# Designs tried in a protein design chat: VHH binders against Lactate utilization protein C (lutC). Part 2

Target 1, 175 residues: Lactate utilization protein C (lutC), of Deinococcus radiodurans (q9rt57)
Amino acid sequence: PLSRAEILHQFEDRILDYGAAYTHVSAAELPGAIAKALGNARRVIVPAGIPAPWLTVGMDVLRDEPPLSHAELDRADAVLTGCAVAISETGTIILDHRADQGRRALSLIPDFHICVVREDQIVQTVREGVEAVAASVREGRPLTWLSGGSATSDIELVRVEGVHGPRRLQVIVVG

## First folded at step 1 (VHH)

Design a7 (framework vhh_7aqx_2)
Fold by ESMFold2-Fast, scan of step 1:
Structure a7 (fold): chain B 175 residues (1-175), chain A 121 residues (1-121)
Amino acid sequence: as target 1 above (175 residues)
Amino acid sequence: QVQLQESGGGLVQAGGSLRLSCTTSGGTFSSYAFSWFRQAPGEEREFVGAITWGGGSTDYADSVKGRFTISRDNAKNTFYLQMNSLKTEDTAVYYCAVRSTPYYLPKNDYWGQGTQVTVSS
């Protein structure tokens, strides 16, 4: 099995291979890292369950509470979410659409997604990832597969055929 | 490749109704957001309405609210624009569009070729 440091290094390597951006920061650095990832973008959609300390002055925060229209989602510069689990060996991030991720439309409509992954959410193997979301699957929660969407998984995947190149994804690992 | 084909356009009298259809192929229907746009002579392309992924949420331009309804039929890979109480100002070429998924897949709106709607009198 890989050490913790090796798991983190493998995860970064896989994310970068998919063309996504990657940053690793401490909890104290997280609001600044989010602000840097946004750059000139100001209109950030956040789900209801996003921790208040992640938000900084200068953000034009659009809460999805009550739910935003399709046009409002499309007009936003970015969406900020957490995740359910990340899988190092495949570079996969899974959203199960709990409070800190919001409804499926939040992860699908905006052009730029900033996804915060806690170090303790990163597991080595697909098996461990599946186990981490087993309760969500059993309860009928939808799953969104980011980055390393794979046919070898036992979980539900959201996929689109006939596509070219990636959208913008910024992964921020915090710990 | 995602392909889109519109149908249902034509000539109609003011106050009448038309139903436009957009048939999709080459993609997973349940993963897409679907929109209608229109372009009148001498004007820019204008948003008309959208149905979000999962089919549970719709949004409309103020000019068509209460008159137009967007819907989808998953079995046919088709989405629709029901246009009621048509006005001469609704005369335009109508385009359907599909938005592909985010992160490791491109943002690219796929467009149909358009269908003409003409409202007389």
Scores: ipSAE 0.000, ipTM 0.134, lowest interface PAE 14.4, mean pLDDT 76

Design a8 (framework vhh_7aqx_2)
Fold by ESMFold2-Fast, scan of step 1:
Structure a8 (fold): chain B 175 residues (1-175), chain A 122 residues (1-122)
Amino acid sequence: as target 1 above (175 residues)
Amino acid sequence: QVQLQESGGGLVQAGGSLRLSCTTSGFTFSRYAFSWFRQAPGEEREFVGAISPSGGTTDYADSVKGRFTISRDNAKNTFYLQMNSLKTEDTAVYYCAAGYDFWSGKYAYDYWGQGTQVTVSS
């Protein structure tokens, strides 16, 4: 077993190893970190469940209510989501498409994905990650498995591999 | 700005083959799932086949399974329906569609082509 600090350090190392960007901030620093990650990106898809305090005045927020067309998703500069769980040993983030992540198209179509991970959502092993989303699986929710800015395998009744997703991933750990 | 355009339809004899193409513009082709639908006179629009964004997964209606093959070419922003062993029952207007929600039980399609006529004569 790894200590908590070792788990967090391993997660950072794995995320960076896959070419994704990483930052660790306090709750107070989170809106500024999101704004910094966006840089020149203005049109940001924001799922309904994203907390309003994470958003800054400079963002051109695209809500998926009513649902955005696929062309509108493709024209967006970025998508901002939370996550269900993150796995340290593989550098993997799992989305179960609850309100703060939105439907699968939102995390797959835009080229730039900013994913906020709470420090307490990071587990050490794949087994622990699967256990963390077991309820979502039982409910029939789709899962998206992110590594290095590309969606990989979905763990549903049908396992899908080689799905192309965002080309850039920024992970912001908040704790 | 998003456009889908079918080509390759026409008249063919039963037992013959046709290859339909759908050329796209106005979006990032590699991130979309694509499907073919068909509609015969007096019938509802019927699902024919689908291909995932990666091209690694395909799905077909039972009526065409083993005879039709869907494929994609990301370099050409084009996807295809290869139709073999055609039957008179395959006569329909064929539509191409772009959607990303391929993995849900419901396929979601926001963009459609204008359709291309396929007529299979006995």
Scores: ipSAE 0.000, ipTM 0.133, lowest interface PAE 16.0, mean pLDDT 80

Design a9 (framework vhh_7aqx_2)
Fold by ESMFold2-Fast, scan of step 1:
Structure a9 (fold): chain B 175 residues (1-175), chain A 122 residues (1-122)
Amino acid sequence: as target 1 above (175 residues)
Amino acid sequence: QVQLQESGGGLVQAGGSLRLSCTTSGRTLSSYTFSWFRQAPGEEREFVGAISTSGGSTDYADSVKGRFTISRDNAKNTFYLQMNSLKTEDTAVYYCAAESLWYGSTRDFDYWGQGTQVTVSS
């Protein structure tokens, strides 16, 4: 088995290899890191479960209640989510669409996804990752895998309403 | 899109066994989590068990652990629920479901079969 430091380094390496951006920050630095990732664009979709301290003055926060239309989601600059678990050996982040991630459309329609991963959510193996979301599967919750924008030619996926998925992913590890 | 079809349901006596099958058409299952659910008359739908096609891991509801086993045959595009030591309270319509594991896929990741009736008599 890998040490904790090796697991974190492997995760970073895999995320970067897929072309996603990666930053590791302390809890105190997190709001600033999110603001920096957004840059001059400030319209951000924020699921209900996102902690208020992550948000900074100057963000134009878009809430999904009542539910935002496809056109409204497409006009957003970014979506901010947490995650359920991250797997270092494959560079995979799993969303189970709990309150801090919101419904599937929130992570699929905007062109920019900022995903916050707590350091303690990163596991080494795919098995550990699947085990971490077992309760969500038990509840019948949908799962989304984030894997650096790679696509497998063996799987033909139908896109609803022209949903293409985000072209940019910023991973922020906090801990 | 993925289409699911259950088979293997029927009438069985308590203490007996049944094997349910769920066959998929369309895309391969290598990126899908596959689950079994059940619903008895007047009850809410409940989780039975799950298997990840990517990870090869399984999970079961406490009420069926040690009695039910999920397996897959990727060459046949088929998932199974082996049900042993059946009890009258296992009587329900059983559904298979598939969830996409893929980034940027369709908004609707869930696919459900039509259901198959399992009746356990005393």
Scores: ipSAE 0.015, ipTM 0.139, lowest interface PAE 8.2, mean pLDDT 78

Design j1 (framework vhh_5j56_2)
Fold by ESMFold2-Fast, scan of step 1:
Formats: structure tokens, C-alpha cells, sequence
Structure j1 (fold): chain B 175 residues (1-175), chain A 124 residues (1-124)
């Protein structure tokens, strides 16, 4: 097996290779890192399960209650989510759409996705990642996987509704 | 390296049923696989439309477009490396070429590999 340091280094390398942005911060630095990633963007979709301390002054927080329309999601500057698990060997992040990620549309429609990954969510292998989400699958939860990707213009399954994946992904590893 | 081959298309009467098959080679449907397979269709003069998808690993999470939900069912047979689309209550507007497509985790959310397509005609 790889050491923890090797697992983290491999994850960073894979994410960067896919063209996504990457930063690694302490818990105390996380709100500042999120604010920096947003730049001048203000309208941020924030799922209900996102911890309040992650949010900074100057954010125009968009809650999905009542549910935001497609046009409202499209006009948002960014979406902020957590994740279910991250896989180092492939640079994959899996969302199972629990409270800190929200419904699928929240991570597919906005052009900018800021995804917070805790260090303890990063596993070495695909098998470990699959095992980490097995319970969510048994509950009937949808899964979304991110491989450092950008626009999803060729996923016709949701294209008729004008849904495409984010063109920018910022991964923030916290720990 | 990844290849997809569709079969099972044909001519049916309105209200009939067809089962399409998609045989994959170059990857396997087991717990180590991060591939997903989707079914798409395209009618003459229309844009390509996504219908249904199933994940290879992760217990087989499925999705359906509104136009086919309740009429079409996607399933997989890991031993045969095959994904099926069971189409019930077929309507004339279901007439199209049906495509199987696969995406792997390493290529993001895009469908990277496409089959040749199989014609489905719903007509008297």
C-alpha cells in the first residue's frame, strides 16, 4: 500500500492532470480558500448540509429551498459541495447527493464547482471507493463521479433540459 | 480498446416490446469497474436524446429520461458483460436509431465510446 503522503500526492497529480484546480488547506484556512477560489463571484449555491463556518462574508448564498429553477441554477456563479469519497489512483471524486452535496442538478448546471474533500475521505484504490459508497447505492441514491472533468456537452441523458457539467472544478482538500 | 455492439432492433407494432442488448469488450462490469453505460437515440432531423444509464460498479445506479420512464428498463448481466434496454409500450415516436455508449471515470462525465447503433421502427 502507499503511505498517506503518497496517496495525497498521487491524488493531487491526477486532479491536476485532468485540468482541475487543486489546493490543500487546514480547517482554519478553508473559508479563506473557498473565498479565494470564488474571486469576485458572489452568487453561490450552498446545499443544506454545508457547515456554516465554511461560508464567508460577501457570499450571496442561494439555498435550494424552495427548489431553484434551471434558469436560477444557470445564473449562479458557483456551487459549493462536499463529497462522499475520493479515489487517489484515478483522481476520481464521487458524490452520493447527501445533504452536503444536494440534488444532482446542483452539481451539474452551474459552470463552476468548488468541491471540498476531507483528507480522511481520500482512499487509494477504486475498490475502496466502491466499498465506501455501497451503502448509498443500497439506499437507492444516485451517484455522480468527477474525474477532474469539465463541460459534459455530450451526456445526452440530461442535455435536453440544458444540463451540462461544470466547466471549472476547484478541489479543496482540507486536513 | 473499448468496443460496444448493439443488437435487438427491428420492426414492431405500436404497443409492442423489444429488448436491446449492448455487449461491451475492453472492460468488465465488476466492483473494480468505474464504467457507466447509457442508451441514446436519434431520429431523422432530430438531436440525439439520452434515455437511460446504468453504472458498471457501485451497485448499478440507474437513471431514465422523462419520455421513457415507466416504459423502458435498463439492466446488466455482469457475467456476459452486457447491458439491456427492455422497451415496453412502444409508440411511433420511439422510432429511431438506438445507440449504446460508455464512459469511464478517467474521461470525466462524457460518453467516450459509442456503438454503431441499431434501428428501431414502430409502425403498422
Amino acid sequence: as target 1 above (175 residues)
Amino acid sequence: QVQLVESGGGLVQPGGSLRLSCVASGFTFDYSSSYAIGWFRQAPGKEREGLSSISGSYGGSTSYSDSVKGRFTISRDNAKNTVYLQMNSLKPEDTAVYYCAARGYSYGPEYDYWGQGTQVTVSS
Scores: ipSAE 0.000, ipTM 0.140, lowest interface PAE 13.8, mean pLDDT 79

Design j2 (framework vhh_5j56_2)
Fold by ESMFold2-Fast, scan of step 1:
Structure j2 (fold): chain B 175 residues (1-175), chain A 124 residues (1-124)
Amino acid sequence: as target 1 above (175 residues)
Amino acid sequence: QVQLVESGGGLVQPGGSLRLSCVASGFTFSRWDYYAIGWFRQAPGKEREGLSSISSSGGDSTSYSDSVKGRFTISRDNAKNTVYLQMNSLKPEDTAVYYCAAEPYYSGTLYDYWGQGTQVTVSS
């Protein structure tokens, strides 16, 4: 069994090993960390469930309501989401597409994905991660599994045909 | 198997009203199976026109084309797996086949599932 500090360290190591970017911040630092991750990117897709305090004045916020077309999603600079659970031992993040993540296309089409993970969402093992989303699966929610900018689903073992998924992933862990 | 079935079309005089229904089977009208449901129409010799949409996130956000704004109202009843289009003050120009379409959560396109359509004729 790993300590909480060891679980967080392992998660960071796995994320970085896949070539994704990682930062760990307090809740007060989160809006600044998101802005820094965006850099010169202005047009950011923001699902309805994202807390308003996470957003900064420099963002050109694209709401997916009414739904954005494939071409509009492809032209966005980034998408900002939360997550359902993160698995330390594999460096995997699972989305169950609740309000703070939005529909599956939001996590698959844009080239840059900024994913906010709360510390309490990080579990040690794959079994714990699967258990954390069991209720979503029973409700019929789709799942998306993220590792190193790659996305897969429990419906398909490969990326959706004709869609390439995000090229870049920035993980922000908030305490 | 996923199906959308439209109903409620028919013949109506100018100035009349109709309510169209779109019933889904093989999936549910929720964020898990779809993101948005829309109404479209196509008249003979014309391109398909989008009329209205209703989404599943952030409450029931709706949109309307300028040609129907103020006359048509979209609504949904998730318990009945049904989306409605209330059409008021109908004009001869509204004569068309009306289609219901759904954006599946996983599709990556705006509308992948289409119904067979229901004919609306506005004339005497």
Scores: ipSAE 0.000, ipTM 0.138, lowest interface PAE 13.0, mean pLDDT 77

Design j3 (framework vhh_5j56_2)
Fold by ESMFold2-Fast, scan of step 1:
Structure j3 (fold): chain B 175 residues (1-175), chain A 124 residues (1-124)
Amino acid sequence: as target 1 above (175 residues)
Amino acid sequence: QVQLVESGGGLVQPGGSLRLSCVASGFTFSPYESYAIGWFRQAPGKEREGLSSISWSGGGSTSYSDSVKGRFTISRDNAKNTVYLQMNSLKPEDTAVYYCAAKVRYGDLSFDYWGQGTQVTVSS
């Protein structure tokens, strides 16, 4: 097994390795890190489960209730989500589409995805990651795997018609 | 404009080796234009199977399916816009058309660009 420090370092290396941006911040720094990642982007899709303290007054928050159309999602500047679990050895983040992630289209249609990962959500192995979402799988929840070629799931993924995925991913690890 | 071209296929006997090449044209292997390149194969009457992928960075994060792990090695030369698949200990079951594919958008559930394929036949 790896130490926690080694797990966190490996996760950063893997995320950077496949072209995503990475920052590690304290809870107090998180709203500022989100704002910095957005830059000049204003129109941000925010799932219902995202904590209010993460949001700044400069954001034009887009709620998905009633559901936003494909065109509306495509015109958004960014989407902000949490995650279900992150896997260090592959640099994979799994979304199970609970309240802080929203329905699948929210994380796949916008070109820019800001994903907040709590430090305690990062596990070492693919097996541990799969175990962490076992309940969601049993419930029939859809899963989205965010990875850049280090996970075997990347090479066997089925295309969702009309959905191409974000061109940019910013990972913010908080803890 | 964007295309991937595979080469290096052919006939080889069981236990033999082949090295496949995938050359990208119209885009580069960089964080701005591609995130990962994957190798896939399809045998007659079978569904397409993912084999291996390599990510953008200098060292490259790699993955392998269980069927080829330990026998196949993926590598890249970013300056030549080329990805390689070194195939060792080939078996008759490895007979298929081999494709390379590029993943341009991070977070996509599929690969965006596909080559035309190169035939690999493992037979005596």
Scores: ipSAE 0.000, ipTM 0.168, lowest interface PAE 10.8, mean pLDDT 78

Design j4 (framework vhh_5j56_2)
Fold by ESMFold2-Fast, scan of step 1:
Structure j4 (fold): chain B 175 residues (1-175), chain A 124 residues (1-124)
Amino acid sequence: as target 1 above (175 residues)
Amino acid sequence: QVQLVESGGGLVQPGGSLRLSCVASGFTLGYTSSYAIGWFRQAPGKEREGLSSISSRYGGSTSYSDSVKGRFTISRDNAKNTVYLQMNSLKPEDTAVYYCAADWGTYPLHYDYWGQGTQVTVSS
């Protein structure tokens, strides 16, 4: 059995090993970390459930209301989401497409995904991760599994030419 | 586990050239959105000096200290997970141990990950 510190270290190790970027920050540092991850990117898709304090003045925020077209999503520089749960042993992040993640296309079409994970959302095992999203599954919500910068659970969309998961993933752990 | 390994140092004559390499492991230069790799040097009895940096973002961006601008060039090869420092028109005052350092997306930049260094000696 792993301690909380070991679970967090393992999660970081798995994310980095898969080639994604990883940052761990306090709540106060989070807006700055998001801005730094964006760099020169301006056009950022922001789901309705993202807290306003996470956003900085340099962002050209794209709201998905009315829904953005495929071409508009493809032209965005980045998407910013939260998550449902993160699994340490595999370095996997699960989205259940609630308000802070938005509809599936928002996390799949843009080439750069910034995903904010609260420290308390990180569990040790795949079993615990599945248990954490059991209610979403019972509601009929779709799930997206992120591993190393690609969504792997939505295999039908991955097979469509020109619709790949993000090539770049920045994970920001806050807590 | 983030690790950096420098190579390419050695003894050169004034006016000569060297290319230093910094191989990264534990992260991938081609897929990262939030890193900077910097080159630093330290000579005996002097403080560490920042020389050049390259970032992961959108084709990269580069910076140079005034002491090396126009003589040194930083570049990357994402396929080899390597950052290079091309050093031209070397001078005796360039003699130092050269380090590469990585910032893995911290705000502000901390450069908490350092290589072990490679010795460059410019002497006749």
Scores: ipSAE 0.000, ipTM 0.105, lowest interface PAE 16.2, mean pLDDT 78

Design j5 (framework vhh_5j56_2)
Fold by ESMFold2-Fast, scan of step 1:
Structure j5 (fold): chain B 175 residues (1-175), chain A 127 residues (1-127)
Amino acid sequence: as target 1 above (175 residues)
Amino acid sequence: QVQLVESGGGLVQPGGSLRLSCVASGFTFEHLSDYAIGWFRQAPGKEREGLSSISGSGYGSTSYSDSVKGRFTISRDNAKNTVYLQMNSLKPEDTAVYYCATRSFYYGSGSYPNDYWGQGTQVTVSS
């Protein structure tokens, strides 16, 4: 069985292994970490559920109300989301598209995704992660899996070239 | 909510063929082309078995389990919101309820596998 510290370290290792960026910060450091991750990016899609204190005055915040077109999403520099749960053993982050993540297109079309994960959202095993989103599945919510690891399934899906999804992922763990 | 409905099942003799259809509806702004779709089956007293999948992109990548490779063919017609499973050389062992479901893409992000399931269609292979 892994300690909490080992779970966090394993998660970091898995995220870094597939080429995503990783930062671990306190709540007070979070807005600065988001700004640093954005760098020169200004046009940022921000779902309605993102806390206002996470945002800096340098951001050109794009709201999805009214819904942004595919061209508008593609033109954005980045999208900022939270998540539903993260799985340490595979480095997987699951979005169930609640208010702090927004509709599916918001995280799949932009080329740069900044995903904020609270420490208490990180579980050790795939089983625990699936259990954490069971209510969302029962409600019929769509799920998005961000992963450099294999999802456990009876059949492996073939990776398809040209499928939309961010080419850059910055994970910011807060706690 | 996205709804999947299977059809095309029935009774067939060993060595026969059936074509199953999976029709999708209830999209808010996504289209069938946004989803990878898989076919599964479940026989009495057994766990669900994955059989085949097809990607949501224009690339049209497919995969098959060893038990059906060479006998079954998956295809999609996005204009009709339909995914098909062509089943050839059917065996008594293929008797099961067949389901279609959405699948995750293996590309670092995508939909969770099996987040939408159809009601199933019965296939019986008997002499």
Scores: ipSAE 0.016, ipTM 0.148, lowest interface PAE 7.0, mean pLDDT 78

Design j6 (framework vhh_5j56_2)
Fold by ESMFold2-Fast, scan of step 1:
Structure j6 (fold): chain B 175 residues (1-175), chain A 125 residues (1-125)
Amino acid sequence: as target 1 above (175 residues)
Amino acid sequence: QVQLVESGGGLVQPGGSLRLSCVASGFTFSKYLSYAIGWFRQAPGKEREGLSSISSSEGGSTSYSDSVKGRFTISRDNAKNTVYLQMNSLKPEDTAVYYCAAGLYWDSSGRLDYWGQGTQVTVSS
């Protein structure tokens, strides 16, 4: 098995290899890191489950209540989400669309996705990642795989995936 | 959002060939998500059967069901936003409505994000 430091280093390496941006910060530094990632972008979609302390005074927060239209999602500068689990060996982040990620459209339509990953959400292997979301799968929740993950089901003869989504991904690991 | 439109179906004799086309519109590419477009078919009284898929990755990962492997070939023309299914050595049992579908994910219910309207393929003489 890999040490925690090796797991974190491998995750960073895989994320950067896919061309996504990566930052590792403490909890105190997280609001500043999010603001820095946004740069001049101001209009940010924030799912209901995002902790208020992550937000900074410079953000023009867009809530998805009532649900934003496709055109409104397209006009947003960014979306800020958490995640369900991250897999170090493949550099994969899985969303199961709970409250801190919001409905699928929020992470798929805006061009810029800022995804916050807590250190304790990063597992070493694909098996551990699948186990971490098993409850969500049993509930019938959709899963979104970011940064090089595709479905691993060996009983599915065909995996079908669309061709739209964010053009930029910023991963912020906090811990 | 994404819309898929199929064409190329029709009547063909056993042993013949057809090429189906699926034109996609409303796409915005992202390198951070796995993308695939697949072909499915459904004959009367049968369940919908997955036939083939192709990913958005360069060099494309492809898959084929055992019933069509070696006879059907999936390909992509990204400049035209078009996915093709080349069907060779057609048999009467290939008679079905053929569907193009695309998804950004899989889930436990087998739901896909987008489906075309279907195109009829009839193999007889």
Scores: ipSAE 0.000, ipTM 0.291, lowest interface PAE 10.8, mean pLDDT 78

Design l1 (framework vhh_lunsekimig_d3)
Fold by ESMFold2-Fast, scan of step 1:
Structure l1 (fold): chain B 175 residues (1-175), chain A 120 residues (1-120)
Amino acid sequence: as target 1 above (175 residues)
Amino acid sequence: EVQLVESGGGVVQPGGSLRLSCAASGFTFSSYALYWYRQAAGIERELIASITSGGSTNYVDSVKGRFTISRDNSENTMYLQMNSLRAEDTGLYYCAAYRPGYSSGWYDYWGQGTLVTVSS
């Protein structure tokens, strides 16, 4: 039984412990936080469901419609997604590949993943996280589980179907 | 400017102990996750121990139960207590601090390293 503040602190600690980057911002600060995280990255893959206000001037947006080739995904500097739910006790983020996350290849091929997590998507336990995506599982949606790796310079995320995942993860919590 | 300075390395016999220190300046120490990395000759630098801002610790299997990482936020210092040292623990030990939310991805602030030699 953790308070909301304790849940958020634990989530931050877990994410940082894996070597991933973390920042917490208000909704008004979110576009600036995304731009800051991208830095000099020019080619960013953006799923169709990402809200237009998250995108700022200077981004070279690559849309996945029609679907980008493997080579095009590999050449991108970063991918920007939302998520389905985040689990505080393990520092895990689950994607169910709805419109704001896109197809699985988008989260697996690019080297740098910027993942936006709404504060209200963060739950305390693995059980609560599984419950939050139960409807997606019943719909037959694939799930991707993201966790940080062992080193800050070479983070190996949880893989789906043996595909090598991004080596860098930036988590932006908004709320 | 962010600075991390290691100390405490040296030559020790197998089964011996050493305590490494990492003194930090130039950032809000208590807010950062802190790490010990080891680089042995011919081996890529590897993460061996970590401690989060909240105090949670993690270790690579080869040192678990023998090494203890800790932090003292009042003195801006991180420690690695190394017990039951083995020949394979020989290497250059680096401390690192992780800066959340930095502008161009992940950054580790690194010390210059301190050498630990376990001599049989």
Scores: ipSAE 0.000, ipTM 0.131, lowest interface PAE 15.5, mean pLDDT 77

Design l10 (framework vhh_lunsekimig_d3)
Fold by ESMFold2-Fast, scan of step 1:
Structure l10 (fold): chain B 175 residues (1-175), chain A 123 residues (1-123)
Amino acid sequence: as target 1 above (175 residues)
Amino acid sequence: EVQLVESGGGVVQPGGSLRLSCAASGLTFSSYHLYWYRQAAGIERELIASITSGGTTNYVDSVKGRFTISRDNSENTMYLQMNSLRAEDTGLYYCAADHTIFGVVTPRSYDYWGQGTLVTVSS
């Protein structure tokens, strides 16, 4: 088994291997880290469950209420979400589309995704990750897996035109 | 100007082996994530194997232990070594390339696709 420090280091290594950006910050540093990740990006989609203290004065906050159109989502500079669980051994992040992540389109259509992961959401193995979202599965909630390899056994086989995943991912681990 | 060209397909008996190649012109593979897809009769294209720009590999369960994906950035070529071939491995094999960060649980748009190479496993 890996120590907590080893689990965190492995997660960082996996995320970086796939070309995503990674930073680890304290709770007090989180708003600044989000602002830094955004850089020149101003129009940011913010799901309803995102804590207000994460938001900085430079943001043009886009709420998905009423629901944003595909064109509106495509025009956004970034989306800011939390997650359900992260898996260290594969560098995977799972979204179960609760309030701090929003509906599936919010994490699929924008080209830049900033994902906040709490330290205590990072587990070592795929089995532990699946167990962490078992309640969401029982509720019939959809899952999105962000993984640098293929989540091939979990990929939907139905093709949807005009939809692709984000080309940029910034992972911010807080704790 | 950008082209991906697959080669190495053919007819082979069950239990046989084939090595597929995907060669690129007009782009440099070293910064791309690379993929092998398979299209069998009557089903949509299925992602079989992937290799990231960093060298991490992934496989669909049905080919794990039998297929090996690799890349040679100096030759701008990607390979799929296929061993212990089965009748259900029959299909058109496509290579694809993109610079997207992670896979998602939905279809993806790739930057580039090849034309495909046919693999037939028949006794």
Scores: ipSAE 0.014, ipTM 0.259, lowest interface PAE 7.6, mean pLDDT 81

Design l11 (framework vhh_lunsekimig_d3)
Fold by ESMFold2-Fast, scan of step 1:
Structure l11 (fold): chain B 175 residues (1-175), chain A 118 residues (1-118)
Amino acid sequence: as target 1 above (175 residues)
Amino acid sequence: EVQLVESGGGVVQPGGSLRLSCAASGFTFEDYALYWYRQAAGIERELIASIWSGGSTNYVDSVKGRFTISRDNSENTMYLQMNSLRAEDTGLYYCAARKYSYGYLDSWGQGTLVTVSS
């Protein structure tokens, strides 16, 4: 079994190996890290469950109320979400589309996805990750698996060819 | 059995201070993010402060500089130090713990009442 520090190092290594960007920050540093990841691109889709303190005054926040059209989602600079769980050994992040992640279209259509992962959401093994979302599966919730800038809306822990998602992924681990 | 128990609420004058405690039993804090929520009469329950497993903290704007959240993993207890209390701070204060993001919290306390009145 790995220590917590080893699990975190493995997760970073796997995420970077897929070509995604990675930053580890404290809660106080999180709004600045999000702003830095956006750069000059400020139009960001924000699900209702995202904490207001994560947002900076420079952001042009797009709310999905009423639901944004496909064209509107495609024109956004980025989407900001949390996650359900992250799996260290594979570098996989799972979304179960609760309030801090929003409906599936929000994580599939925009070209740039900024995903906030709390330190305590990172588990070592695929089995632990599957166990962590078992309740969501029983509730019939859709799952999205993230790896290297692509996403799928399937319960499988494998990237499916032909399914498209964001071309860029920035992972921000907070804790 | 997982249990969170809040204490420390009471009646205080505007400008006063209170320290709330949240004691956990049936599990250890070390891997949990911990939260303080506030619910005023007729108002939706609001997240006011959080402390992550690594010790980093976050606050809603209305309490920044007045409230301080802290945790003592050896005592399995979380605290909320409340200074410069205002009438608007009146409400039930709940603690909560979460290990994974499920769109819900893993456990909730029963709440402790804070009343700020002249």
Scores: ipSAE 0.000, ipTM 0.119, lowest interface PAE 16.2, mean pLDDT 79

